VH-VL binders against o60147. Designs and how they scored, part 18

Target 1, 175 residues: o60147
Amino acid sequence: MLEKNKYLYIFRHIQTNQVLLSQGNVLKKTALFQLPYPLQKPVAPNGMRPAKLRKDHWVPLLKVEFPNESMFQSVFMQLLNYRKYRSVQPLTSDLLKLPIPVRRRKIMRQEVPNTIADLADILNKEKFPENSVRLQLSDKSDSEYADWPPSVQIDSEEIKLSRGFREKTTVDEAR
Below, E stands for the ipSAE of ESMFold2; O stands for the ipSAE of OpenDDE; V2 stands for 0.75 times the mean of E and O plus 0.25 times the DockQ between their complexes.

## First folded at step 14 (VH-VL; framework fv_dargistotug)

Design gc2 (at its last look DockQ between E and O 0.04; V2 from the best seeds 0.00; counts 0 for: placed apart)
Fold by OpenDDE, look of step 14:
Structure gc2 (fold): chain C 175 residues (1-175), chain A 120 residues (1-120), chain B 106 residues (1-106)
Amino acid sequence: as target 1 above (175 residues)
Amino acid sequence: QVQLVQSGSELKKPGASVKVSCKASGYTFTSYGMNWVRQAPGQGLEWMGWINTETGEPTYAQGFTGRFVFSLDTSVSTAYLQISSLKAEDTAVYYCARETYYIDTGFDSWGQGTLVTVSS
Amino acid sequence: DIQLTQSPSFLSASVGDRVTITCRASQGISSYLAWYQQKPGKAPKLLIYAASTLQSGVPSRFSGSGSGTEFTLTISSLQPEDFATYYCQQDYEYPTFGGGTKVEIK
């Protein structure tokens, strides 16, 4: 129960770099609805939302352990809201000048850093107790996408996957 | 208390349409996905698909596209299953079942089921 | 689609018996497996999710185990109210159910 309730997992698609949020070490079919719905239903990597959830197409980006479920839920919901807000913002003129496929790729490439930055921003605002939030990153360099508040303790321990997700490979590390 | 209450039994002729309702209570309707499961007489359970109650977007399982339509009326916390061009093989009990969006907790609440009988 | 095969399809047992039902998946599904109990004329009832987590309100005599492709539902001591049909269900991909195991009174 503790593991399910106080752990935030963020997953990255191995091809598109799209990001999914999850409570606990799981990916539910409902997670796909975090992704934008395309005008036409294409699948990754050409689409914005896969037709089906393929867990083996996703790798963990980071894991966050919160002191309790309440704190988790607060941050989780805020993350979703941040994403939603971003999705409805007008595109910049620079993006609009790009062909649609190029534009989409560029936007998707920003999901990882944006999500990490969002998380840090939310945690900064929450002002949780010092070292009360444990953050693990699959790629340690991803921590550089944000300034983390004192509440966050970065743990160098590897994220352990126990729910049959794709194991980290050299190819995955290159992305 | 969480409750899913479905509409009553239906008797239809082939080619007709039926609309089954599933009214939710005791929880925030839009905070849980709604699944539909079919069970033919004497047979096992078959997942038909689900609908996102927040966005209204349906997802249909293989074999349940075309004649099957999931819909919502969030104002009354109700999900609907419509089956058009009914066939004899559509005779079954249809269940709605809720599911959390973000945690793996199974289908934790079920409607009582709606028997749809298709007979000439 | 992922197929789930339950065994046995039918099981005769007596009150007090230890009952074991097996569910095999056509491919690895990690622990994305749930067990349901269904009595005649009633909707299925969730017993176990995530392969081994007991649903709230479910008696402790029910337990689930397994991972990957083989899963087991165990009733440590069968009670009169446990005579029913049991289904496994995977949610690794889109949900599919096993064929069911009917536990009958001997």
Scores: ipSAE 0.522, ipTM 0.853, lowest interface PAE 1.2, mean pLDDT 91
Fold by ESMFold2, look of step 14:
Structure gc2 (fold): chain C 175 residues (1-175), chain A 120 residues (1-120), chain B 106 residues (1-106)
Amino acid sequence: as target 1 above (175 residues)
Amino acid sequence: QVQLVQSGSELKKPGASVKVSCKASGYTFTSYGMNWVRQAPGQGLEWMGWINTETGEPTYAQGFTGRFVFSLDTSVSTAYLQISSLKAEDTAVYYCARETYYIDTGFDSWGQGTLVTVSS
Amino acid sequence: DIQLTQSPSFLSASVGDRVTITCRASQGISSYLAWYQQKPGKAPKLLIYAASTLQSGVPSRFSGSGSGTEFTLTISSLQPEDFATYYCQQDYEYPTFGGGTKVEIK
């Protein structure tokens, strides 16, 4: 099935709940470019992006199996666009009242439910065949963040791995 | 390197006003918000609110939305706490404390505290 | 506001003792809790942040643990200079402090 299917792997950070999207079952160092680096704000000593990918800090959130590359690429690109759109919206008055480190952490905690809702919204708008997309979650209750279309089959088994999804058998260096 | 130096102790009568200063050095003042914390004699710590040093916008904790005013003078890297219509219950040590960088928790740089005594 | 309840309010222990101070939050705060030490007439000193991370320059006999609603500060071998009041503080939302725990050396 790996030969004909394409997988979307989504990871969450164990403490901040930030989200990283991956086309591979192991995060590459370039995934860090998905995290914001706000140049328009006063510079914190370390910025907002970790200098190094700590693979032991990122755990599986969910996996999506698409029947082909075209479906995968469409959904992956749209997810990135949703995140970009959200990142440039003005902050609400309530968020602005929070001390800046508190505000940052609160925004980060929204990434898991927001990403799951975005995925479902995208899949609801696409006209994929019934049961053509398989969804597996680390915590099945997370499916409750959204209403899923008939195209989605939610796997009854949770992802049981506490780190990574599985090692690939082929060495494939960053592109 | 990071240092917060507050103005000296004050002795006031009820109804007066006081303005406590907190001068920052060793970092870019406008890059980190400033918190104010109150401690009444023999009692615990109480967060009063914070001021955004980039925009000058203050936020006050519940119970501090009236007589307390946070302000800045960024040209001298100084934050101010003004308390008007002083009451005996305002007797306390007032601390300024800088927010942490990025997403860390707690306050790791504090002023030495300013004792405000309201008596008689 | 999120309330933090510290216990005990006061304790007395001997040099070398292992002491534990607890902090309970009125709702889940993840790991967004800090511990401070305050000596009389001085500003609070940050000991632990993010529930369990030791601040630079703090002796390794101090440690923190917990997440959610239950947190502890542990001093593995109490020293004479550890006479102080200890506060927990959350900043999951608007910051609040616990009521404090006064530690005296027997």
Scores: ipSAE 0.615, ipTM 0.875, lowest interface PAE 1.5, mean pLDDT 87
ESMFold2 (binder alone), look of step 14: mean pLDDT 92; pTM 0.944

Design gc3 (at its last look DockQ between E and O 0.06; V2 from the best seeds 0.00; counts 0 for: pae O 10.0 > 2, placed apart)
Fold by ESMFold2, look of step 14:
Structure gc3 (fold): chain C 175 residues (1-175), chain A 120 residues (1-120), chain B 106 residues (1-106)
Amino acid sequence: as target 1 above (175 residues)
Amino acid sequence: QVQLVQSGSELKKPGASVKVSCKASGYTFTSYGMNWVRQAPGQGLEWMGWINTETGEPEYAQGFTGRFVFSLDTSVSTAYLQISSLKAEDTAVYYCARETSYILTGFDYWGQGTLVTVSS
Amino acid sequence: DIQLTQSPSFLSASVGDRVTITCRASQGISSYLAWYQQKPGKAPKLLIYAASTLQSGVPSRFSGSGSGTEFTLTISSLQPEDFATYYCQQDYEYPTFGGGTKVEIK
């Protein structure tokens, strides 16, 4: 039987560049629990997790289309595991020498490139059929953070939505 | 070093109210969220919700949205749980627990617990 | 809400035994799982966070493993002070706890 396509939605925070993974095209408040706290020392109020979900602070980073739920779940869980692995590693001596605000910013700034690299690494290790996975980016240059396997087809059209992944109606579409 | 000290046991009648305090020390109070956990006698642990210690914004688990109120006094690094219109079923130990700074998994420091007994 | 099912609910063991406790989640929670030890009249004590990372000051005989929906807590050589109730907890989303596993002396 043919399974319905499943999408992975990835958001970026407009201020911190933190990343949230989503099974839906609208972030649930519970997605905030994906955000880690720094190891060994407190670096921010309530760690690096915002107090509440401000949907206007989270913008599309990329969308991945999988042909079925099984492939989606496998990749989604592996991405979360990569994030967990990083979050439990001891901070390096280089990071520990920095003032806490600078250290926090450096850690958060790496979430976008790290997530993109992790996604590519997972997809390179999987044996998915050629062109079975469609990737769409908000900024096509972000694909340069990784090398992509033949299973991935990168959409030529960038995500142009400024809020979430829902399409907006425009007057041009009515013409 | 890090320590959460709760107020003492309470014996109450149905319909009364109670306010449990949780005083934090040994860390920057506003840098960690505060959770409340209930444990009825002989029962397991039940998450009641949490409060953002920087903003004072609480969030309650299902079943705790009515008679339960979380609040703060950041000037004395203290979180509060208030329970109004007490019922016999509210008899439990109530814990405050700090979220860990290491990962999104778990509470690394707990208060000693406050036993609230509601008797008819 | 995400349900956590612990097994067994009760376990009788001797000092020196290897003990394994299982926690199963109703949906995938990646590695957002913690383990606690609780003795009667005391607050829970964090043992393991992030499924497999040992909390500071916890003896190395404790270990955690698993990802996704199935997790284990292992005590490699049970000591007298390890007789307690053990809870798993997820915070992949709003926290929930397992029902507990009581470990008693055989």
Scores: ipSAE 0.008, ipTM 0.512, lowest interface PAE 10.0, mean pLDDT 83
Fold by OpenDDE, look of step 14:
Structure gc3 (fold): chain C 175 residues (1-175), chain A 120 residues (1-120), chain B 106 residues (1-106)
Amino acid sequence: as target 1 above (175 residues)
Amino acid sequence: QVQLVQSGSELKKPGASVKVSCKASGYTFTSYGMNWVRQAPGQGLEWMGWINTETGEPEYAQGFTGRFVFSLDTSVSTAYLQISSLKAEDTAVYYCARETSYILTGFDYWGQGTLVTVSS
Amino acid sequence: DIQLTQSPSFLSASVGDRVTITCRASQGISSYLAWYQQKPGKAPKLLIYAASTLQSGVPSRFSGSGSGTEFTLTISSLQPEDFATYYCQQDYEYPTFGGGTKVEIK
């Protein structure tokens, strides 16, 4: 039972690169609350919090398998806290001088690397057993955004999940 | 009220092409995905794929790649299904169906269906 | 693809009967299941979505239940207009439909 729901999926928006955390391979509607600014009409790339969860707009960024649900929960909550902390930090002068749309885009572009870095930092602090955490990345290059602790085993196997939370097929791979 | 109105029945020969239209009204066309479902005579429902009405990006189910093309004309709130190189086995009723929501299952509105008959 | 198996494929019932149709998924699909009613020569009509939510305008005699891999559609009291074919459909992954259940008049 403790091993159930031990999978963290991180999704990115295909246009905005916004990031959502998920327990399991299917995003819950409540995941949208992770995004700060609700919009009635989700229009990428200007949208911050879409009113609707369009599955096809989200692709898996990475998958993490934890030894148990407890470890998952710990990391999951910490990720949310890290993101929250960033969201309340003052913007740099360089960002403030940019037009709002440009600023928003720039901030959103950093969500993926920031989230990956956060994950690595959290895992480094947690000091889990060696190779106890299995990490799969949709894009192997994304692993370069952070230094991973010994607890993390990077799996070369591709994530089986594709856009829309569907199993990856040959057709999907060709697109 | 929401309506999806499809083009009329088609009779085609093998090797020909057909383009079925699905005109939407009563709602914002680009706010809901449009699905295509096939039903062969006396058979069940088969999901063919869908098209993102906002981006125009289609996704095709397995078995519906190559000869099947989803397209849009957003100016007239219309989705299209084109089938090329028609085969006898393509004989079926084709439905367009609106996605209920992005987080909930179901197609809440359907076109009336378009019968495509392929016969030599 | 996720396979949906409906049972029974055919059932005969009388007006007033309680009818139950089952839909089994080959894997867990959470609550990503919908039920449709289709009458001859007509497009399917959405009855239930999200496994148990009644579509607007659908009579309350229709209900859906289940999660994971087992789902049921129940008609508490069959009406004359309910004789039709019913399909379950999942959208957890690529949408797939069950084989259908034809409810015929006894």
Scores: ipSAE 0.006, ipTM 0.574, lowest interface PAE 10.0, mean pLDDT 88
ESMFold2 (binder alone), look of step 14: mean pLDDT 93; pTM 0.946

